# Ledger of designs, part 9: VHH binders against S-protein homolog 13 (SPH13)

Target 1, 133 residues: S-protein homolog 13 (SPH13), of Arabidopsis thaliana (Mouse-ear cress) (q5xv33)
Amino acid sequence: GRLELKNEISGVASVRKAKLAVRCWSNEDDLGWNMLKPKQSRIWKFTTMNMWPFQKTEFRCQFRSGFGTTNEDVVTVFSVKDGFRKQCGVGGDECFWVAKRDGFYLRRIVKDGGGDSRKKYVDVLKSKWVWKW
Key: E = the ipSAE of ESMFold2; O = the ipSAE of OpenDDE; V2 = 0.75 times the mean of E and O plus 0.25 times the DockQ between their complexes.

## First folded at step 6 (VHH)

Design p26 (from c12 with T28I T50A S59Y; framework vhh_7pa5_2)
Fold by ESMFold2-Fast, scan of step 6:
Structure p26 (fold): chain B 133 residues (1-133), chain A 121 residues (1-121)
Amino acid sequence: as target 1 above (133 residues)
Amino acid sequence: QVQLVESGGGMVQPGGSLRLSCAASGFIFDSYAMSWVRRAPGKGPEWVSAISWSGDSTYYADSVKGRFTISRDNAKNTLYLQMNSLKPEDTALYYCATEYFDSSGLEYDYWGQGTQVTVSS
């Protein structure tokens, strides 16, 4: 499976306000803290496990602002459970997330682009930023 | 702080029914899978049932399959376990449980304090 997180935070007063630190983990792996500058992406590729009763592959992420304040929500960003991947769009095994000024969005791919067209997507707000002071 | 508060246990005759509830707070309930785990006197913990974050997928231990039903109400932050056709071997403390990740990214298995279910004549 494939997880991408892109920082698209813009229209803020300072470059520090546009930075985002992210830590993602599963029951099998901790991907550590990664600082995302504006327009920067992080991509992780991993083997999925979907056989109950074994640990099903599920990644969650925690966020910190450029000032070090921690976001209130921990967000599930990839899961083989409950058809979570269906909401990520065509291709099923890739989830693409985008951080914007107001929150964290799932980028749902609705068209694969074919041979002569661009991919189409919609961004769905999943978590509004609520920074702990 | 993550809090899980179980209720609905009690004493019941074999063949009877009970409905357990678990009131959850301190985390985004509809983003987490939930489980019921029980511990019978003199035995280790036994996983009973699990439900996905959406409620669309449910799983059961073979010992309870067909008799117990797990469900959730995400609007009320509440997990349920409907227990039918109860047997003496179902006697246990019942815990609701979830995985939670704190602000440092550490994973915790949270169990409530439990609710006692006793099945006897």
Scores: ipSAE 0.000, ipTM 0.121, lowest interface PAE 14.4, mean pLDDT 79

Design p27 (from c12 with S35N S59E E99V; framework vhh_7pa5_2; at its last look DockQ between E and O 0.01; V2 from the best seeds 0.00; counts 0 for: pae O 12.0 > 2, placed apart)
Fold by OpenDDE, look of step 7:
Structure p27 (fold): chain B 133 residues (1-133), chain A 121 residues (1-121)
Amino acid sequence: as target 1 above (133 residues)
Amino acid sequence: QVQLVESGGGMVQPGGSLRLSCAASGFTFDSYAMNWVRRAPGKGPEWVSTISWSGDSTEYADSVKGRFTISRDNAKNTLYLQMNSLKPEDTALYYCATVYFDSSGLEYDYWGQGTQVTVSS
């Protein structure tokens, strides 16, 4: 599996508030706690146990920023389940996660159907930042 | 002012048990996830466990899974860590803490003074 995370928190006076702490894990791997500085992106590779018919691998993360945490205690950032794939587009769309000032987003990369091979970004808000976690 | 006061540490033999407490004040305790972090001699801080504000979700470091249990009493503004089957490797100063950042230079918003846990034969 692959996880791409981008910290796009900006427009804050305090660098601290723009930092994003993240811990991701699966049944197979634990990436531990990491920090993404403002404007920093990071890609993680992790083991996926995807043996038919057992597709149980989930990669889950905890996030914390100067603006709070995600509403959900744990966010599933990757799943081999069809339901998750649908969110990213089964037809070849790519997804990655983006932290912004106003919340945590799933970003979809969609190809322009016009044939010009231009990529468009569609950001879907997954969680506003909250202090209750 | 935010205050976190840890207690319950001590010296025990391998295989022994301890129960740590963290008394919280100066903030809305029941609105924040809480963490246990430990610092062993010569090592940087290590995350141990986290519990959600409601207590419905808990997470543990692999090194303590199955042995440690984090819990909280929001009515008493208290965080707990039940430590069973203690190992010498668990020897550390244990802190309760609120928000934190990265592993290379862990930064937590608030720390207590810590309580010493020593596991030795």
Scores: ipSAE 0.000, ipTM 0.252, lowest interface PAE 12.0, mean pLDDT 81
Fold by ESMFold2-Fast, scan of step 6:
Structure p27 (fold): chain B 133 residues (1-133), chain A 121 residues (1-121)
Amino acid sequence: as target 1 above (133 residues)
Amino acid sequence: QVQLVESGGGMVQPGGSLRLSCAASGFTFDSYAMNWVRRAPGKGPEWVSTISWSGDSTEYADSVKGRFTISRDNAKNTLYLQMNSLKPEDTALYYCATVYFDSSGLEYDYWGQGTQVTVSS
């Protein structure tokens, strides 16, 4: 599997306010706090264990603005549980998330036309920020 | 109906190579990740490798990294596993597997019948 988190925050008062800190973890791994500058991505690759008798894979994240204000919501960003990853789009084993000024978006993978291997994305708002920029 | 049919197994000496194939039908193959899973006699299943729907991303179990290569041909609905530098501990039934999603997001695991790989001196 693949988890990508990109900072696309723009239209805020300063570049400093556009920085995003994110911590993601699974039941097996803590990926630590990562500071994302505007336009910066972090990518994690991992094994998916979705077939019996394998363990379920699930990642959750929490967020902090560049100045230390924390969004208290914990967001599930990848899971093999309960059909979660179907919402990530084609393939279901790649979830691409984008932070924007107003919230956290899932960048769903869609095919580019008549079934070739090219991909496009559509952004779907999943979580609103509670802090002000 | 989702159907997965493996082929290409056989007997080989340590250090040898084999190429496994999986013919897929009954679903939009080019829209799903594919997996290779193996089971040695008397043991449970072990995940071997995964490839994304487009073929752009691959993952491998630590035991096979650098020796096995997973690939796919979406035009032919076929998954491959190139196995190099084979070791006796690679002896197992090798299964092609996928997780199919219906329109509601409900997941269904599909496995083929398997193809036997035996590595012996």
Scores: ipSAE 0.175, ipTM 0.533, lowest interface PAE 5.1, mean pLDDT 81
Fold by ESMFold2, look of step 7:
Structure p27 (fold): chain B 133 residues (1-133), chain A 121 residues (1-121)
Amino acid sequence: as target 1 above (133 residues)
Amino acid sequence: QVQLVESGGGMVQPGGSLRLSCAASGFTFDSYAMNWVRRAPGKGPEWVSTISWSGDSTEYADSVKGRFTISRDNAKNTLYLQMNSLKPEDTALYYCATVYFDSSGLEYDYWGQGTQVTVSS
């Protein structure tokens, strides 16, 4: 599997407001808090084994931006479960998430059904940024 | 019931302008990004532009950048596309589109019926 988190927060006068703090973990890895600068991505590649105890079934993350957090404190950003894979687009083994100024989005990869399409994805809002004390 | 209804298409000469509208109903419009997609004669769908839920972020296909402007009015549940400096290759059926998740987590793709734009030279 492949997981990408990208910070596309832009149009902000302060660099500190454009940074995205992320903490992600799976059964095997907890990488702690990291900062993504504007335009930066974090990419994870991992084996999607469906076998105990070697299964990496979920990647979960917490987010903090200059505009707040996600509505859910902990967001599942990758899972091998049936419904989740369909949301990531063709194949379902790769998921791409994008933080924007107004919220956190799933970047869904779509197939070019005709010859003239230039954009191969749509962004689907997962959460507006919210303040939680 | 989710509905997307496009309007504002028509015939125009090259260099002209049109403003497309998309009236949305049956869902919480201000919770979703919106898109314009077009289908030219004999071709498949082509993405044109995207706008975030708040309107703060926009994206455009290279072929329309600088000529088209996407916008939204969340108080009126309406999406817009201002089309300037129109060219014959902009001739197409234009759709507004979004993705919707129901309470069970199932995903839906919604499209309007389209509005025809014809740029004749």
Scores: ipSAE 0.028, ipTM 0.469, lowest interface PAE 8.0, mean pLDDT 79
ESMFold2 (binder alone), look of step 7: mean pLDDT 82; pTM 0.811

Design p28 (from c12 with T28I S31T A33Y E99V E107T; framework vhh_7pa5_2; at its last look DockQ between E and O 0.12; V2 from the best seeds 0.00; counts 0 for: pae E 8.3 > 2, grease 25.8 > 24.2, SAP .676 > .668, placed apart)
Fold by ESMFold2-Fast, scan of step 6:
Structure p28 (fold): chain B 133 residues (1-133), chain A 121 residues (1-121)
Amino acid sequence: as target 1 above (133 residues)
Amino acid sequence: QVQLVESGGGMVQPGGSLRLSCAASGFIFDTYYMSWVRRAPGKGPEWVSTISWSGDSTSYADSVKGRFTISRDNAKNTLYLQMNSLKPEDTALYYCATVYFDSSGLTYDYWGQGTQVTVSS
């Protein structure tokens, strides 16, 4: 599976304010704190596992502003549970997330109708920041 | 500022019914598995039921299977437990909790304050 987080925060008075710190973890791995500068992405690749109740691949993330203010919402960013991957795209093993000025968005890949090979997407707000940039 | 607030408890006779509610705020409710956990006086916590974030999957302790139904309304950020055919053994403080999965299995992150259920003649 593939998880990407991109910082698209813009229109902020200083570069320092536009930085986003993110920590993501699963039941197997702690991916650590990662600082995302404006326009920067972090990508993780991993093997998916689905052995309920013993082991299921699920990644959750926690966020901090460039000032160190922590967003208390913990967001599930990837899961093999309950058709979560359908939210990321039809038949997708990839989830793409985008941080914007007001919050954290899931970029859903939506296939065009019929035989159209062009992919379309919509950004869905999943967590609103408790801070202002 | 995560808050979980349980309500709907009370006193009932054996064979009676109660519906518990858990109002959630301060987090994205529809991204969490949710559980009901109970604690009887002088006993440790006992898992009762878990529901997936979508509501599509549910699981129950053997002691309540067929009598209790867990459900959720993601538009209202509310978790429910419908309790039928109540027994004296169901007397406990009932908590709702968010579920976290780690390498050790199913664990609980955030807890409510609990709502008291008393079943007696």
Scores: ipSAE 0.000, ipTM 0.126, lowest interface PAE 15.1, mean pLDDT 76
Fold by OpenDDE, look of step 7:
Structure p28 (fold): chain B 133 residues (1-133), chain A 121 residues (1-121)
Amino acid sequence: as target 1 above (133 residues)
Amino acid sequence: QVQLVESGGGMVQPGGSLRLSCAASGFIFDTYYMSWVRRAPGKGPEWVSTISWSGDSTSYADSVKGRFTISRDNAKNTLYLQMNSLKPEDTALYYCATVYFDSSGLTYDYWGQGTQVTVSS
């Protein structure tokens, strides 16, 4: 499996406070806590147990930012279950996660059918930052 | 450089009210959660209330729910804590602080010098 995450938190005076803390794990792997600096992108590779008919691998993460946490404490960022890829679009679209100032987004990359290699982005809000403590 | 200056503390009788203010410098009002924390003599710091950077979310400790109200004025760069129905157990030094989250959880970043609140008959 693959997880791509980008920190696009901006407008903060201190770079330190625009950092995104992330911990991801699956049944097979635990990536531990990592920190993404503003504008930093990171890709995580993890073991996928995708043996038909047992498609059980789910990759879950916790996110913490200077603006709070996701609404759901644990976010499923990857699943081998049918339909998960549909969230990222049909027809070869790429998908990755983006943290912004106002929330956590799933970004879809849509290729312009017109032959131009220009990538268009569609951001879907998955969670506002919340305070639940 | 972020500076936080608390004011509005004083001595009041039980059942009385106080309004605390926290004057903040810098850009913290646009980007940070802000909290009130208090420390009573001989006790550790106790979280009191938090307001989101957008001002749309507030939270309170159970001990102050229904009595205290946190608010902010972005035009004045000021955080407030309206304290009603004060009790002797509310006696403490009250701090305002900026808040952020990291891998360890909730973290307080900048603190003021505090303002003393004393509730006594």
Scores: ipSAE 0.023, ipTM 0.341, lowest interface PAE 5.3, mean pLDDT 82
Fold by ESMFold2, look of step 7:
Structure p28 (fold): chain B 133 residues (1-133), chain A 121 residues (1-121)
Amino acid sequence: as target 1 above (133 residues)
Amino acid sequence: QVQLVESGGGMVQPGGSLRLSCAASGFIFDTYYMSWVRRAPGKGPEWVSTISWSGDSTSYADSVKGRFTISRDNAKNTLYLQMNSLKPEDTALYYCATVYFDSSGLTYDYWGQGTQVTVSS
């Protein structure tokens, strides 16, 4: 499987204000805080297994932007569980998330039924940035 | 080596002003939300204010709203607290702290040594 987190925050006065901090972990490993500059991605590629003891393909993350956090403090960004996989599109083993100025989005591939090459994905808002204080 | 060094405390009369500074070193300052926390003698820690890593979002305890202003200068790795209209109740040891969020909410991981603010006649 594949997980991509991309920072597309723009329309701010400086690049420093458009940074995105992410802290992600799997079931047993904490990967720590990583900073994503504008247009930068963090990508994980992994083998998805659904058999004990190999059921470790769930990633959870915390997000910090210059505008706040996601509504829920911890967001599941990849899981092999049934309900989650369908939301990512394209077979359910590749998930693409995008941070924008106004919030955090799941980028889903739209099935091409019409032949128009425009807009091959849909960004679905998962959370606006919230300042929780 | 992570260091947070507060300064700018002192004695001041009620109604006066002070500006606290917190100099940061040994870590990437602009990747942290920062807070001011104070501790009055015999009391536990009291949250005062928090600022996002960019400085665009700020929050204040009700007891200090309208009187205190948190700010930061990421080029100088420095956090500030402008304290106006000081009251005797503001007497405390003031700390700056790095902040992140976990499942229990806000967590402080690095602290300074504090700077004393005393408001008395």
Scores: ipSAE 0.011, ipTM 0.335, lowest interface PAE 8.3, mean pLDDT 79
ESMFold2 (binder alone), look of step 7: mean pLDDT 84; pTM 0.826

Design p29 (from c12 with T28Y E99T L106T; framework vhh_7pa5_2)
Fold by ESMFold2-Fast, scan of step 6:
Structure p29 (fold): chain B 133 residues (1-133), chain A 121 residues (1-121)
Amino acid sequence: as target 1 above (133 residues)
Amino acid sequence: QVQLVESGGGMVQPGGSLRLSCAASGFYFDSYAMSWVRRAPGKGPEWVSTISWSGDSTSYADSVKGRFTISRDNAKNTLYLQMNSLKPEDTALYYCATTYFDSSGTEYDYWGQGTQVTVSS
């Protein structure tokens, strides 16, 4: 599987305020704190586990602004459970997340009548930031 | 507002049993590993048990292994600790805590107020 987090925060007076720190983890791995400058992505590739006796693959993240403001909520960003990944691309094996000025979005593929060659994306807001200036 | 509220403590004789509960609110309970940590009078905190976010993995301190069972009900946002074959050495204030792991080890973010367990004849 594939998890991408992209920082698309823009429209802020300071580039420092547009930086995003993200920490993601599973029960087996802590991916550590990663700093994303505006327009940067972080990509993690992993083996998807979804069979006994192995743990089901699930990743969660928490966020900090470059100004120290945190989103207190922990967000599930990849899971094989409960149809979560049906909202993601490539048969559910690739989840693409985007941070914007107002919050954290899941980028979903919207199927057009023309099929996959006419894919369009829609960003679904999953968590709002409370930016303190 | 994040809250963790422990309950189920009390006084029991050696060999007795107790079931502790921890009611969680104000965060995504099902996204966090959870731990039980205890503190005996005059001692530092001692980790007791951890359960993964899904409930699929558990771990225990050697002092409680085989006697205690950690479990969770994600639909009810509740963590449990079933304590069997209690010993005087289990006397402590028991806390539940949200748990995560980083390269420096295990960290705890949110703590409850604790529930007292006293094991004496």
Scores: ipSAE 0.005, ipTM 0.123, lowest interface PAE 14.2, mean pLDDT 76

Design q01 (from c12, 14 letters changed; framework vhh_7xy4_2)
Fold by ESMFold2-Fast, scan of step 6:
Structure q01 (fold): chain B 133 residues (1-133), chain A 121 residues (1-121)
Amino acid sequence: as target 1 above (133 residues)
Amino acid sequence: QLQLVESGGGLVQPGGSLRLSCAASGFTFDSYAMAWVRQPHGKGLEYIATISWSGDSTYYSDSVKGRFTISRDNAKNTLYLQMNSLKPEDTAMYYCATEYFDSSGLEYDYKGQGTQVTVSS
């Protein structure tokens, strides 16, 4: 599996305020707190499991602003469950997320049946920040 | 192209032993848990054993615990099932599977053609 988080927060008064702290974890692994500067991406690769009786692979993240305010939502960012997998690329094995000024977005590739050779992205808002920049 | 090819089945007498193999290709074998399942003639699929991606953890159905051993060789992309003390009720088509169970139920998206095991005198 592959999880990528990119900080695209812009239009804030201070670059310090545009920093985002993120902690992601699964039942087996804690990726710790990571600070994302504007334009920075973090990528994690991991083995997936979706077989009884082993626990399904699922990563969740918690967020903090540059001032240390914690967002109330804990967001599922990767899961081998069919309903979640359909939202991500490469058969559900790669999830790409983007942090923006107002919240946290799943970046989905729009499927084009052959009209446009370029794949376009749609960013779907999944969690709104409780803080203001 | 994900492919699983089972082999090693055959006719054996009660109390005998067989070793099944599953040759995997087309995916990162060492990154996925694997399972053995079986289907007796005219019956549904029955879970037998699961092994973690590393080989460090195994789980067995109560019907085979202590008699069967699941193992894997990640360097060879091969899954094994050592079957000892075979009983007539072990007669079934045996399948190698990955992603054996999901939130919607038992799914066998990546099972192969199977290998027949018949236990009779």
Scores: ipSAE 0.006, ipTM 0.315, lowest interface PAE 9.3, mean pLDDT 79

Design q02 (from q01 with T28I E99V E107T; framework vhh_7xy4_2)
Fold by ESMFold2-Fast, scan of step 6:
Structure q02 (fold): chain B 133 residues (1-133), chain A 121 residues (1-121)
Amino acid sequence: as target 1 above (133 residues)
Amino acid sequence: QLQLVESGGGLVQPGGSLRLSCAASGFIFDSYAMAWVRQPHGKGLEYIATISWSGDSTYYSDSVKGRFTISRDNAKNTLYLQMNSLKPEDTAMYYCATVYFDSSGLTYDYKGQGTQVTVSS
């Protein structure tokens, strides 16, 4: 499995305003706040070999941008629950999220790149930035 | 390069009103939360008001709530602060700022010369 969070926030302003603060956690682990510079990604690669009902992996994140937070402060970005991964696209085990200036997007895989095919993506707006502070 | 130019300050009597303006250039104005911050002579920087990128949400410090109104005109790349019921304690240099979050929390980026507001009889 693969989870990617990418900062694509860009504008004509300074790099400071294009930075994205991300806090992510899974079950017991809380990694604290981390900064993503423009064009940087945070990537988790992991094996979901034990998919029986006794094992669950879920990643949740909070985002802080120069434009605010997501509408729901805590966003589930990956879960081994079958229904969740299907929204990430045809690959099923990959979720790709992109922060842009106008909001937070899921980069959905609409066509697998296997064989002679190329992977195709569509960016789906999941949340506009909202100022809650 | 980002440029913010404040104007509209001046000398006013207690109970009076002023409207401050901030002309923004060199960045995509409607993509940034904006704030007004002030600095009284010989004191630290004080947060006054924040407005979201769209104008949908506004926040105020307790010292100005009910007296000041922050607004923006994204078509004109301009930020405003309407100041009513001014008090001597409002005397300060006023700066407009872009707002962003970093790992330490909320950060204000002010760059201009500011505009002086003096409330005195």
Scores: ipSAE 0.006, ipTM 0.192, lowest interface PAE 11.9, mean pLDDT 77

Design q05 (from q01 with E99T S104Y L106T; framework vhh_7xy4_2)
Fold by ESMFold2-Fast, scan of step 6:
Structure q05 (fold): chain B 133 residues (1-133), chain A 121 residues (1-121)
Amino acid sequence: as target 1 above (133 residues)
Amino acid sequence: QLQLVESGGGLVQPGGSLRLSCAASGFTFDSYAMAWVRQPHGKGLEYIATISWSGDSTYYSDSVKGRFTISRDNAKNTLYLQMNSLKPEDTAMYYCATTYFDSYGTEYDYKGQGTQVTVSS
């Protein structure tokens, strides 16, 4: 599998305010706190487990603002359970997430059928920040 | 407060090996992900490798995959980078970095003073 988190926070008064701290973990590992500057991405590659009796692969993340306020929501960002991967779009085992000014979005990559469409993805809001930038 | 001290750099011939160390202090080392980054002379910063809090997950840039190994010893508050099959393009100042989160909301990736690696014939 593949998990990417990108900070696209904009429209805030200072770079320090636009920073986002993120901690992600699974039952097998804790990826630690990572600071994302505006426009910065973090990518993790991992082996997925989806066979009984082995524990199914699932990553959850917790967020903190640049001022140290912790978001109340713990967000599932990758899971082989319950068809979660189908929400992530192309490939099914790759999930792309984007932090914006108002919250945390899952970015689904959608193939256009040709036509006149300029859209290759759609962002779905999954968690709102409890803080203001 | 937070301090990172890199060591182990030096001059080595192409195909050689070096092991870098980073001694960490001033924070709860075993609670943070750690990284190695490098900066060649006159160029920007390049990400090399990251290791999780526990040491169970490691990630590498494509330029070093299969040649470098990142590891940590949480009992000694030390981060390591084993560098094998060194190439001239690996010549750079090497820094360890942390994603340390402080309580004041002024968090930044912190780098130490660095250790120079020079790969030449």
Scores: ipSAE 0.000, ipTM 0.150, lowest interface PAE 15.8, mean pLDDT 77

Design q06 (framework vhh_7xy4_2)
Fold by ESMFold2-Fast, scan of step 6:
Structure q06 (fold): chain B 133 residues (1-133), chain A 123 residues (1-123)
Amino acid sequence: as target 1 above (133 residues)
Amino acid sequence: QLQLVESGGGLVQPGGSLRLSCAASGFTFDSYAMAWVRQPHGKGLEYIATISWSGDSTYYSDSVKGRFTISRDNAKNTLYLQMNSLKPEDTAMYYCATEYFYDSSGYTEYDYKGQGTQVTVSS
């Protein structure tokens, strides 16, 4: 499997306000806190376990930005459970997430039917940034 | 396109042996766990064996444990099932599969299973 998290926060004067802190983990691995500057990505490649009786692969993350956190403190970003990965690209093997000024998005590939062979992306808002006091 | 092609089935007498192969293409074979499942004529799918992506971990149904061995060759993108001490009850169409999971609606079948290879155990 492949998980990509990209920081596309823009439209702020301070680079510190545009930074994204992310911590991701699975049942086996804690990937620690990582700081993403604008336009930076973190990519993790991993073995997908989705075969009974082995444990099912699932990654969850916490986010901290200059605009707050996600609505739920912990967000599932990759999972073989409950059809989650059907919303991701390449047959569900690649989940691509993007942080923007107004929230956290899943990036999906859209097929062009108009005779152009180029692929376009649609970013689907999954969580707005909120301040948790 | 993801493709799985099973081979190696046939007619064998009770107590005999067969080796099944599954040739995989169109995906990163060494990154996925693989399984063998079977379907007797007119019945549902029965789980047989699973192997982890590296080959380090295997699991078997109680009906075949000690008689069947699942293995893989990641350099050749091929999954194997060595079947020994075959019984009439092992007669079925055998399929290889790359994933199965449970969704919010309940149990779902294995995804990306191939066309199958027939095993018949008869005197």
Scores: ipSAE 0.006, ipTM 0.271, lowest interface PAE 9.6, mean pLDDT 78

